# Ledger of designs, part 14: VH-VL binders against p58978

Target 1, 218 residues: p58978
Amino acid sequence: MTNTEIFNKLTNAIVTQDIAGCAKLTQEALDAGISPLDIITKGLSPGMKIIGDKFEAAEIFLPQIMMSGKAMSSAMEILTPELEKTKVEGEEGTGLAITFVAEGDIHDIGHRLVTTMLGANGFDILDLGVDVLNETVIEEAAKRKGQKIILVGSALMTTSMLGQKDLMDRLREENLRDSVKCMFGGAPVSDKWIDEIGADATAENAAEAAKVALNVMK

## First folded at step 5 (VH-VL)

Design s3 (framework fv_retifanlimab)
Fold by ESMFold2-Fast, scan of step 5:
Structure s3 (fold): chain C 218 residues (1-218), chain A 120 residues (1-120), chain B 111 residues (1-111)
Amino acid sequence: as target 1 above (218 residues)
Amino acid sequence: QVQLVQSGAEVKKPGASVKVSCKASGYTFTSYYMNWVRQAPGQGLEWIGVINPSGGSTWLDQKFKDRVTITVDKSTSTAYMELSSLRSEDTAVYYCARVPYKFGYAFDIWGQGTLVTVSS
Amino acid sequence: EIVLTQSPATLSLSPGERATLSCRASQSVDSYGNSYMNWFQQKPGQPPKLLIHDASNRATGVPSRFSGSGSGTDFTLTISSLEPEDFAVYFCQQRSNWPYTFGGGTKVEIK
């Protein structure tokens, strides 16, 4: 099987929610000498983009997204040890992504996808979960002043968006705004909103979140 | 018992300001967004804006942005909506309504309403 | 802003009859697999009461005769068999985007 064929099969495994197939194809790709990063960027991430676009278009629903996330996670269980073998202590690396879903929003669909994609693309992850108080985010950022940090918040509901504005205001008040990068995503989040609250970026969907985050952290 | 209790009816002259209160009880005030909605006599519902009681951040409909201020007093679990430069078309019943994540993020609890009459 | 159009404006029916109320949005209120359309009941002198959230989910304490359906831009509230207390005005409301918007209402009145 060519590398292109392997990548296409990985993409289809994500899209069709084939958890076992995704793990098997990931191992086959590694055995064929394909780099962990290529498996992620050329095989798995394209599948997550397709599934994310379908979810935004309401062509698929929560159960399908969750299952695609599990397929991605099964591949990452295999790829994470391989990625760690290339990590050199003392190198700057990509940075730390602190991921969370805004206070008052317990929907974790986008959060799981974004967290998985960031980890897949070389970020260290501190996942704070869902319904996270801004005070908790501020505290975690303050503990790590001087590190390369991106705060990645998701609001899948309009009702959660005011928490993003509050977080930006708190970062300015605590003199932490310049110490972090801030990326917010979710259906109600727009470029106009990002400009209004003074954050750094938004991503169209979970699959693109890692690419946007990498660009913000350069 | 979860409830929202609003201040009493107001009669104001054109150009004045009005401040309506909404006192919450029976739940954690800072865990839920508070919305303001109005209804002119015999008309439909019009959304004004929302506040996050935890941080005080607000989002207001552009129609109201320059005249409305929404605030909270966490010590008394009370939200306030102040509307300035009153016009006769502002005559309406003003409601506060909360949005909890336990009930699908919908306006599940409403205040009883405050009638604001603007007359010359 | 998303405009919601309710029809009919008035529905005249007798107790025991089925009521079907329509709400159409100017653009889709679907996002991330959910339809962000809610339904409220309002009686004279009272605030609105939540009946249905997210297109089809009944709120706590709402009788089973009330049901919601639809997705995208077309939504329906159905009352399978009208009781005397059901004669009221019904509003649809979207929470897909700020500003939140309401339909003009459908008045269900006794024939």
Scores: ipSAE 0.007, ipTM 0.550, lowest interface PAE 8.8, mean pLDDT 83

Design s30 (framework fv_retifanlimab)
Fold by ESMFold2-Fast, scan of step 5:
Structure s30 (fold): chain C 218 residues (1-218), chain A 122 residues (1-122), chain B 111 residues (1-111)
Amino acid sequence: as target 1 above (218 residues)
Amino acid sequence: QVQLVQSGAEVKKPGASVKVSCKASGYTFTSYYMNWVRQAPGQGLEWIGVINPNSGGTWLDQKFKDRVTITVDKSTSTAYMELSSLRSEDTAVYYCARVPYKFGSGYAFDIWGQGTLVTVSS
Amino acid sequence: EIVLTQSPATLSLSPGERATLSCRASQSVDSYGNSYMNWFQQKPGQPPKLLIHDASNRATGVPSRFSGSGSGTDFTLTISSLEPEDFAVYFCQQRSNWPYTFGGGTKVEIK
């Protein structure tokens, strides 16, 4: 199969909830010499975007998106060891990524992928999970003054995105802003929003998140 | 074989400190996070904290942050948990347990130490 | 933090009987299409032993009579036919959210 054909089949496997097919196609892509990052960015992530868009449009419901997530998870089980072998930088000094999905936001598939990519690329991970209070994020940052820390937050709803501004305001109020780097993602998050709230970065997709985070931590 | 071997039982007075060791063998020490969990007699499991042996980074439950220090000695593949300002309520069996630091590997807390009984009494 | 509630606290059964143990989470432990719920067995004087990881996957060397199921907030550990060595305390544990948390345990005892 051509690379484009494999990518299209991977995308379709995610969209059609084909767990076994997704794993098989992922292994075939690796065997064909396709990079783990290309498999994710050109094959798997496009499928997750399609299924996410369908869910938001109420064209599919929670059981279907969970099955697509399982297809993605099966592919990532194969890809994670390969990502670790091919990581760009993974030295002890890379830093800690504190990852979380905003208070009130339970849509975390994209953020889980970001967390996985950061870990595969040398970050230590403290994953706070979903529906995380800003208070918890502040407490975890405050405990670690003097460490290299990047806060990595996600919000998939515009109402949850306001929590990112609140977090930035609280970091400034607690005199913690200069002690951390901040990268936010999610469908409504834009470069304009990042600039407005005074955060450090955003990334287009999970695979680019690790590169952006490494650049921010320089 | 993969094995975690902990130090022996300790009896301490209130206000003292205790340092428990956990020596790893049979795997690459720096490839797994080391967790500490305790269990009071007849009670359930309570997570204390974790260390990344590769970086030395530590993450503690808020309840223990002011009293617990977790460290490692890479040369001996040994992790340590020190608990200060001991109270009678700290009487428990303390366990170390490994977790792959790679997200998505599936196996978390697959290997545990045998446990160290710490008794706090006057 | 995620609170895990196990029921029943004690289950009295005879060898050969089926055991069904419940674990309920205060919020979903599902992420990325996977359920980050583990089950452990503990015998007196011994450390916990991993039985099931990620809701339904048996750990290496664990007999086929042990199975896990569930998603979201409701999880079940089933022992299809109790052997004498299965009388122990069982704990669920979530690793979806930090900090990691454990359930209070279910004691499976001989009737």
Scores: ipSAE 0.005, ipTM 0.505, lowest interface PAE 11.7, mean pLDDT 82

Design s31 (framework fv_retifanlimab)
Fold by ESMFold2-Fast, scan of step 5:
Structure s31 (fold): chain C 218 residues (1-218), chain A 122 residues (1-122), chain B 111 residues (1-111)
Amino acid sequence: as target 1 above (218 residues)
Amino acid sequence: QVQLVQSGAEVKKPGASVKVSCKASGYTFTNYYMNWVRQAPGQGLEWIGVINPSGGSTWLDQKFKDRVTITVDKSTSTAYMELSSLRSEDTAVYYCARVPYKFGSGYAFDIWGQGTLVTVSS
Amino acid sequence: EIVLTQSPATLSLSPGERATLSCRASQSVDSYGNSYMNWFQQKPGQPPKLLIHDASNRATGVPSRFSGSGSGTDFTLTISSLEPEDFAVYFCQQRSNWPYTFGGGTKVEIK
């Protein structure tokens, strides 16, 4: 089977919520010599975009998107150890990504995908999860002053979006702003908003998040 | 009892400014965003902007950004909306309304102030 | 940015009748499992009162005769059997994106 055929099957497994098939196809892709990164970016991630677009169009509902998330998770369980094998002990990595979903926000499918894509592209990951207090983010950044860090936050609701501005204000007040890079995402987040709060970047989707983060960390 | 109590009616000339207050009681002031909404007589509702009382962070509709300032005084649990360069078209009832932000459960605009009528006339 | 269109502008009904009010958004107000559409009731001289949040969830103390439905761009508020106190103006409101926007309102009046 060609690589394109394998990628198309992986995409279809995500879209059709085929948890077992997604895991099996992921292993088959690895056995065929396809890189873990290509499996994610060319096979799995396109499927998550399709399912996200269908959800936004009200063609599917929360149970279907959760099942697609489980299919993605089953594949990532296989891919994570393989991604770790590509790192050389003692070499400088791209940096540490501290990932989180804003306080009051518990929707995590997009967050997990962004975190996964950052890891696949060479970032070390500290995932704080969902419903994360700004205080916690500030504390984790303060503990690591002097390290190469990007804070990656999302807000999936406008009611949690002001928390991103408050986080930026607190980083400035705590004299931590210059010690980190900041990338925010989520449906209500725009380039204009990033400029207003003085953050470093946003990305339109999870697949582009890693590319944007790599550019910011230059 | 959870309440938002606003300042009294104002009559202003074109070009003046007005500052409306909204005093919160019965809940933790910093756990809720405070929004400002206006309604011209017999017309619909128009959102002005929002403030997070905890950090003082604001977002204003572009239509109002050059003329509106929203502030809070945490010691008195009071939010303020100041509108400058008043025009006759600014004649409206101005409301404050709270929104929970920590838990994202909705309840958007669950408690409103009684409204403050601002009349702009020459 | 998001324009909300309510229809009809006026519903003329009798007590006991069913009221169906529509709200259409110019773009989707859905994001990751939630529809950020709210409904408010307003009576003359009073502030708006929250009835429904996030498309279908009744606010505290709101009678069961009020129900909300819909997703994406099309939303409905239903009052199953009108009581005298239900004759009011109803507004939809989206909180998906800033600026928050309101529909023009539907007036439910006694026939």
Scores: ipSAE 0.007, ipTM 0.489, lowest interface PAE 9.7, mean pLDDT 82

Design s32 (framework fv_retifanlimab)
Fold by ESMFold2-Fast, scan of step 5:
Structure s32 (fold): chain C 218 residues (1-218), chain A 122 residues (1-122), chain B 111 residues (1-111)
Amino acid sequence: as target 1 above (218 residues)
Amino acid sequence: QVQLVQSGAEVKKPGASVKVSCKASGYTFRSYYMNWVRQAPGQGLEWIGVINPSGGSTWLDQKFKDRVTITVDKSTSTAYMELSSLRSEDTAVYYCARVPYKFGSGYAFDIWGQGTLVTVSS
Amino acid sequence: EIVLTQSPATLSLSPGERATLSCRASQSVDSYGNSYMNWFQQKPGQPPKLLIHDASNRATGVPSRFSGSGSGTDFTLTISSLEPEDFAVYFCQQRSNWPYTFGGGTKVEIK
């Protein structure tokens, strides 16, 4: 089986909610010498993008997205230890990533993946979890004024995305905007949206998030 | 103690609207989807719709999409279901019920309100 | 949508007897290692109460005489020895596909 065939099978396993197949294919890919990053970026993440787009379009509903999430989670349980083995010791100046999701479900899996990738790339992590109020994010940032901080949040739907604008407005009102960097992701999040709300960056997928965050924190 | 408490029984004329409330306590309101289900006298359970209290997004059964509005008041942890253009066949007990929306959650409809009887008669 | 068919519509039994209730789905409710079939108990004038989740797991506080089994399209709720408080209507419900659907119910009544 070629690498391309394995990636396509992984993508299909996510889209078709094949939990056991996703875990099996992930282990087979690792055994074949495929890097954990390639499995994520070329196999799993494309599947999550497809399922997220379908959910936004109301072509699928909550139970289907939950099952795709379980398939992704089964793969990530296998991949997380492998990603940690490839961790490069970060430089003292890398910084702190405060990670959060405005609401649960599909965003929780993307959040876990982003958090894992940031940690693997030398960031200290403060993971606030899911269903995090903007007030909590502001409070944690305020406690650490003067540290190198990047706020990393995600949204799947336009309703959740509006919360990112509220967070940026609140940071300005509290005189905290210049104290942090802000990176937002999710299907409706675009470069135009980032410019509109005055945030610092977006990443197309979780695998690119760490590279983008490192560039923003330079 | 986790519970859902609904408003009292209603008697309405055909063509009127009814608004039923469901007040949640003992848990994080925005972390659970709130569903509405009805049961006509002597009949089975019929799903009406659901709301995500966090974002306000709703999904309704096709039968009800033109007549039902589901809303929440986060400050009081209360969900509302409003049904318009009432007909005699809308006579039923209406229930609210919560569902977790976390990935991998095992329970569906684990906590229910006590029910609200809505009677539609001329 | 997935249609759930419960049988029989009515079971007439005496206290101490075993009750076996069936629920059949028009499509599989399995998702690669888990069966998303739930069972509810409803007594007159009360809301439904969650009894069994994910085919075979008892909800908190549910007595051990209640058990669920099955996979795919065929599911069973068993009450090993009926107590007076067990005479009620039982509904199956699937959550593998949206919208969530319920069976028509099985009434367990005193013979």
Scores: ipSAE 0.000, ipTM 0.408, lowest interface PAE 14.3, mean pLDDT 80

Design s33 (framework fv_retifanlimab)
Fold by ESMFold2-Fast, scan of step 5:
Structure s33 (fold): chain C 218 residues (1-218), chain A 122 residues (1-122), chain B 111 residues (1-111)
Amino acid sequence: as target 1 above (218 residues)
Amino acid sequence: QVQLVQSGAEVKKPGASVKVSCKASGYTFTSYYMNWVRQAPGQGLEWIGVINPSGGSTWLDKKFKDRVTITVDKSTSTAYMELSSLRSEDTAVYYCARVPYKFGSGYAFDIWGQGTLVTVSS
Amino acid sequence: EIVLTQSPATLSLSPGERATLSCRASQSVDSYGNSYMNWFQQKPGQPPKLLIHDASNRATGVPSRFSGSGSGTDFTLTISSLEPEDFAVYFCQQRSNWPYTFGGGTKVEIK
């Protein structure tokens, strides 16, 4: 099988919610010597983009997205040990990542993947879950004075993305903005948006998120 | 200003090894993958391998797997490519090239070093 | 490995003329809507410079006279009206299959 064929099969497994097939193809790709990075960037992530686009177009709904996320998660369970081999060693105090999906947003697929990638890359994790109130995020940040903290929020809808601005405004009001780093992700989140709300970073996808977070926390 | 500056030309005997450096500046070194590509005189480009500077993981073309080692020194933002058991056909200009690690944006070599000529002759 | 064949090997043209360069892959470089084909320009004594990524996207700072098209196995780089600085060697490169490979190059030279 060519790499293009295996990438296309991986993409199709995500799009068709083939959990077992996605895991099997991921292992076969690793066994064939394909890098974990190429499996994610050329096979799995394109599938997630396709389902995200279909959801935006109302061609699929929450149950299909959740199942595609389970397919992605099954692949990431296999890839995570390989990616952990790239973990920065000899550097203590990478920091705490407080991860959450915005209030009103129950799409946990990207959230689970981002959280997994951050943990694999040296972060301590406090996972607040999905449908998290900004008030809760602020409260958890305020409790952890003296710690290196990055707030990692995800939103897949424009309505929940606007909550990211509210979070930034509240951090400033509570005098917590300078005590944390803030990284936001999700399909509607852009570098322009990050600049407008005064956050620190965004990442194209979950694997990229870990790398960006490490650099923000330097 | 984003720049990749490589070490100077090398002349080596067959069987020796060579280590080429590539010093990055103007960007966050660990945020970009670093590729190595070579070009024999009058020939096309040949991909050698890539390194993730953050963790040190490397992925190499099969034909170089037994002879090439790619490493980084994060403290100096420098990548290294060492090629051992040199042969006359290894005579080439060796380039380092950066790739943005943005999965949705594509894998493109956007910034290149100036090149290092390695001559293998007896 | 995917073999990339560029044609013609040499184009002899005058400034102001249109240049059309071809790159053919031994197998498809497409994956679900994306064509993983890049184009580079190289002048003597200089490193390659990215012109086009993913078949049709111009790199930052690349003039609009450069355009890329194609999908699957057949790709084209077009320079609508040659400027003096455009006389160079052009390489295609695929990133759909590991190892990444380059074409043999097309030299665009002054007539």
Scores: ipSAE 0.000, ipTM 0.410, lowest interface PAE 15.3, mean pLDDT 81

Design s34 (framework fv_retifanlimab)
Fold by ESMFold2-Fast, scan of step 5:
Structure s34 (fold): chain C 218 residues (1-218), chain A 122 residues (1-122), chain B 111 residues (1-111)
Amino acid sequence: as target 1 above (218 residues)
Amino acid sequence: QVQLVQSGAEVKKPGASVKVSCKASGYTFTSYYMNWVRQAPGQGLEWIGIINPSGGSTWLDEKFKDRVTITVDKSTSTAYMELSSLRSEDTAVYYCARVPYKFGSGYAFDIWGQGTLVTVSS
Amino acid sequence: EIVLTQSPATLSLSPGERATLSCRASQSVDSYGNSYMNWFQQKPGQPPKLLIHDASNRATGVPSRFSGSGSGTDFTLTISSLEPEDFAVYFCQQRSNWPYTFGGGTKVEIK
């Protein structure tokens, strides 16, 4: 089948919560010689966007989006080792990405993909998970003074977005702001908000996040 | 018991500033965001803004951004709303009300202060 | 901002009758599997009292005659059989996005 046909089937498997089909199609795509990155960006990620948009519009609910997340996870279990094999040897000094979802948020739909894409693009990863206290982020950064660090956080609701401003204020108070770069994402996060809180960047999607992070860290 | 107690009524001249307090008790002050809402006589409710008591971060409606400052004093579990450059149209009852910050929390605006009447007249 | 339109502005009914109050949002208030629409009751000289949170959940201590329904942009508050203490102003409020906004209110008055 054509690459476009494979990508469309992968997208549909995510949208329809077909866990086994998603894994099978991912392996078939690899066997057909399609790059792991293309499978993610052209097949799987579009499906995640569709179900994310449906969830935001309340056309589907938490159980369905979690099942789509499991379908994505089954594909990533296959793709992650392949991405590790294709990692460019000799990108020494790219830095450490400390990844987290803001305190109060439990959704990790985009977070896992962002974390994986950063790792595939030469970052060392410290993934703190979801519902992460600002104090925890600050402690992990403080333990690693002198390292090249980017803090990569997301907030899915406007109320949890205030935590991003609090994190920036705490970094300044603890004399850590100049020791790290900060990139924030999530539906309510805008370029205007990034400017207001004095962070370094935002990105529209997981693939762009890796590119923006690399640019910020050069 | 959980309650929010506000400062007493104020009468101000146009151009003056007013600072209203809201003292929280019966719960962990830093576990809830604090909102400010006003209601002009015979009118509906108008949201002013929100503060995270833990870090002090605020978000204000654009209508109020240039004239309102919201602050907290954690040692006294008290939130403050200061409104400057008062106009007669600012005559209203001002309320504080709490909101949980955690995703999936059941309530928002479940506890309100009793209200503070601010009258702006020449 | 999300504009909330309540109708009717005034509802004149007798005790024992059913009251149906509507709230329409200019855009969906549904997000993350939930409808972020609250309903409040306000009596003269008092702050608003939370009745319904998240479209359909009664707040603690609120009588069972109060119920909320709806999703997306269209929401309803129902009082199955009006008691004398229910004659008040009712406001809907969305907390889906900032700025948080309130409807203009529906006054339920005795006929």
Scores: ipSAE 0.006, ipTM 0.517, lowest interface PAE 10.7, mean pLDDT 83

Design s35 (framework fv_retifanlimab)
Fold by ESMFold2-Fast, scan of step 5:
Structure s35 (fold): chain C 218 residues (1-218), chain A 122 residues (1-122), chain B 111 residues (1-111)
Amino acid sequence: as target 1 above (218 residues)
Amino acid sequence: QVQLVQSGAEVKKPGASVKVSCKASGYTFTSYYMNWVRQAPGQGLEWIGVINPSGGSTWLDQKFKDRVTITVDKSTSTAYMELSSLRSEDTAVYYCARVPYKFGSGYAFDIWGQGTLVTVSS
Amino acid sequence: EIVLTQSPATLSLSPGERATLSCRASQSVDSWGNSYMNWFQQKPGQPPKLLIHDASNRATGVPSRFSGSGSGTDFTLTISSLEPEDFAVYFCQQRSNWPYTFGGGTKVEIK
């Protein structure tokens, strides 16, 4: 089977909520010599984008997206150890990614994927988890003033987006804004919102997040 | 008892400013966003904007952005909405309303203030 | 901005009858498994009262005769058997995107 055929099958396994098939195809892709990063970016992430688009179109609902998340999680259990082996340590200029989900938000599937992709691309990771207070983020940034840092936050709901603006305002008040880069993601986050709050970037999905973060940290 | 209590009715001349207060009690003030909504006599509801009491960040509808300021005083658990350059069209009952922002909380504007009538007339 | 259109503007019924109220959104209010459409009841001289949140969930203390349904752009509020206290104005409201918007209201009045 070609790599393209494997990627298409992985995408379909995510879209059809095939948990066991997703794990099996992921292992087959690794056994075929496909890189963990390519399996994620070319196979699994496209499936999550499709399922997300279907969800926004009301073609599927929460139980189905949760099942697609389980399929992704089963693949990530296989891929995470492999990604840790492929991480390039000591590559200068990458920096530290402090990753978190905004206070009030517990949707962590995308967050876990973004965090993993950043680590695979040479970032050191400080993962604060979900439902994270802005005060916690500020404290972690302040401890590391002068280091090369990117804050990577997500918010799934419009109501939790106001926390992103609060974080930016607090970074300016604490004289930390110029010490960090800030990237925010999530379904309601747009380029217009990023411009409005004075952050540095957004990414449409987890696969693009690592690429955008690397570009921002140049 | 969860409650939002607003300041009393105001009568203002065109061009003046009005500041309406909304005092919260019975819950953790910083755990809920505070929204402002108005209703002209006999008409529908119009959303003005929202504030996160924890950080003070606001989002305002474009129609109000140049004339409205929303603030909070965490020490008194009070939100304020100030509307400047008043016009007769601003005559309305102004409501504060809280909203939970945590996923799974289940309620939109679940608790409302009693309303403050602002009358703008020459 | 998401525009909400309610119909009919006025619904004249007698106690005991079924009321069906419609709300249409100019774009989908669905996101991540939830339809961010809410329904409020307002009586003269009172603030609005939350009835239904997220399309179909009754708020605490709201009688079972009230039910909500729909997804995407088309939503319905149903009152299975009108009680005297149910004659009021009903508003739909979306919280999917800022600015939050309300429908124009449906007045349920006694026939």
Scores: ipSAE 0.007, ipTM 0.557, lowest interface PAE 8.7, mean pLDDT 84

Design s36 (framework fv_retifanlimab)
Fold by ESMFold2-Fast, scan of step 5:
Structure s36 (fold): chain C 218 residues (1-218), chain A 122 residues (1-122), chain B 111 residues (1-111)
Amino acid sequence: as target 1 above (218 residues)
Amino acid sequence: QVQLVQSGAEVKKPGASVKVSCKASGYTFTSYYMNWVRQAPGQGLEWIGVINPSGGSTWLDQKFKDRVTITVDKSTSTAYMELSSLRSEDTAVYYCARVPYKFGSGYAFDIWGQGTLVTVSS
Amino acid sequence: EIVLTQSPATLSLSPGERATLSCRASQSVDSFGISYMNWFQQKPGQPPKLLIHDASNRATGVPSRFSGSGSGTDFTLTISSLEPEDFAVYFCQQRSNWPYTFGGGTKVEIK
């Protein structure tokens, strides 16, 4: 099987909610010498984009996207230890990533990928999960004043994206804005939006997110 | 039942300010964004701005940013739109309208207030 | 800002006829598979009433004769067979970007 064939089969496993097949194909890809990052970016993430697009278009519903999420999770259980092997011990100054999905948003697969990539690249992780209130994010940041912190939030829907502006406004009002870095991602999030709300960065995909976060924390 | 009830008609002189209220009932006030839209007599609809009642953050059309303030009082489930430096061109019916914030609820102005006529005349 | 152009400005029809209303956006209102285009009906002295959200989804209680279609920049509202209560002004509205914008309206009137 060529690498392209393996990637296409991984994408199809996500789209068809094939949990066992996704795990098997992920292991086969690793056995073939394909990097964990390539498995994610060229095989698995394309499948999640397809299923996400179908969900937004109301062509599929919550049970189906949850099952695709389980297929992704089965692959990530295999890939996470491999990604951890690339982590550099003794790395100083990386900082803490507080990761969350905006209130009202349940798209956790992209969030989990970003969180995993950040951890593999030396960040300490405080994962708040999905459907997270801005007040909770503010509270966790305030507890850790003086630590190197990056807030990493995602939103897939335009209404959830509005919550990112609310979070930025609240950080300013509580005199916490200059104490943290802020990176937001998700399909509706653009460089223009980041500039408009006064956040620090966005990333096009989970693989790029860790690189961008490291750059922002310098 | 879900309702948005607005304050009564106002007549103001040029240069004055007006504050219109919109009282919500029948739903969780902080789970919906509140928008303000106006309509001059015989004209189309013009979006003014929106507020997130939970955090108080507002987004305004550039045309209104220097004259409009949108606020909420969570204890009374009431939103307010204040427009200052009134001109004759501000004569319009002003509407509040909610947008669902929560996942899966649809994303549109699904419930509107009855409207408040603001007349600016000398 | 996204400019919405509705056509025709006025549509003169009789009850029982089909109405087709157009709305064109100056740029795409699609994001991640969803078209953020809504349709409203307004009668004199009343606030606008939501008919269609996200291009093709009928709002609760809206009769099946109303349907929406389209994606990207071109959208259509169709009323398959006009009833007397359907003679009104119809507005399209986008919520893809700030500021939210409305079309100029199409008046459906009795011929």
Scores: ipSAE 0.005, ipTM 0.443, lowest interface PAE 13.3, mean pLDDT 81

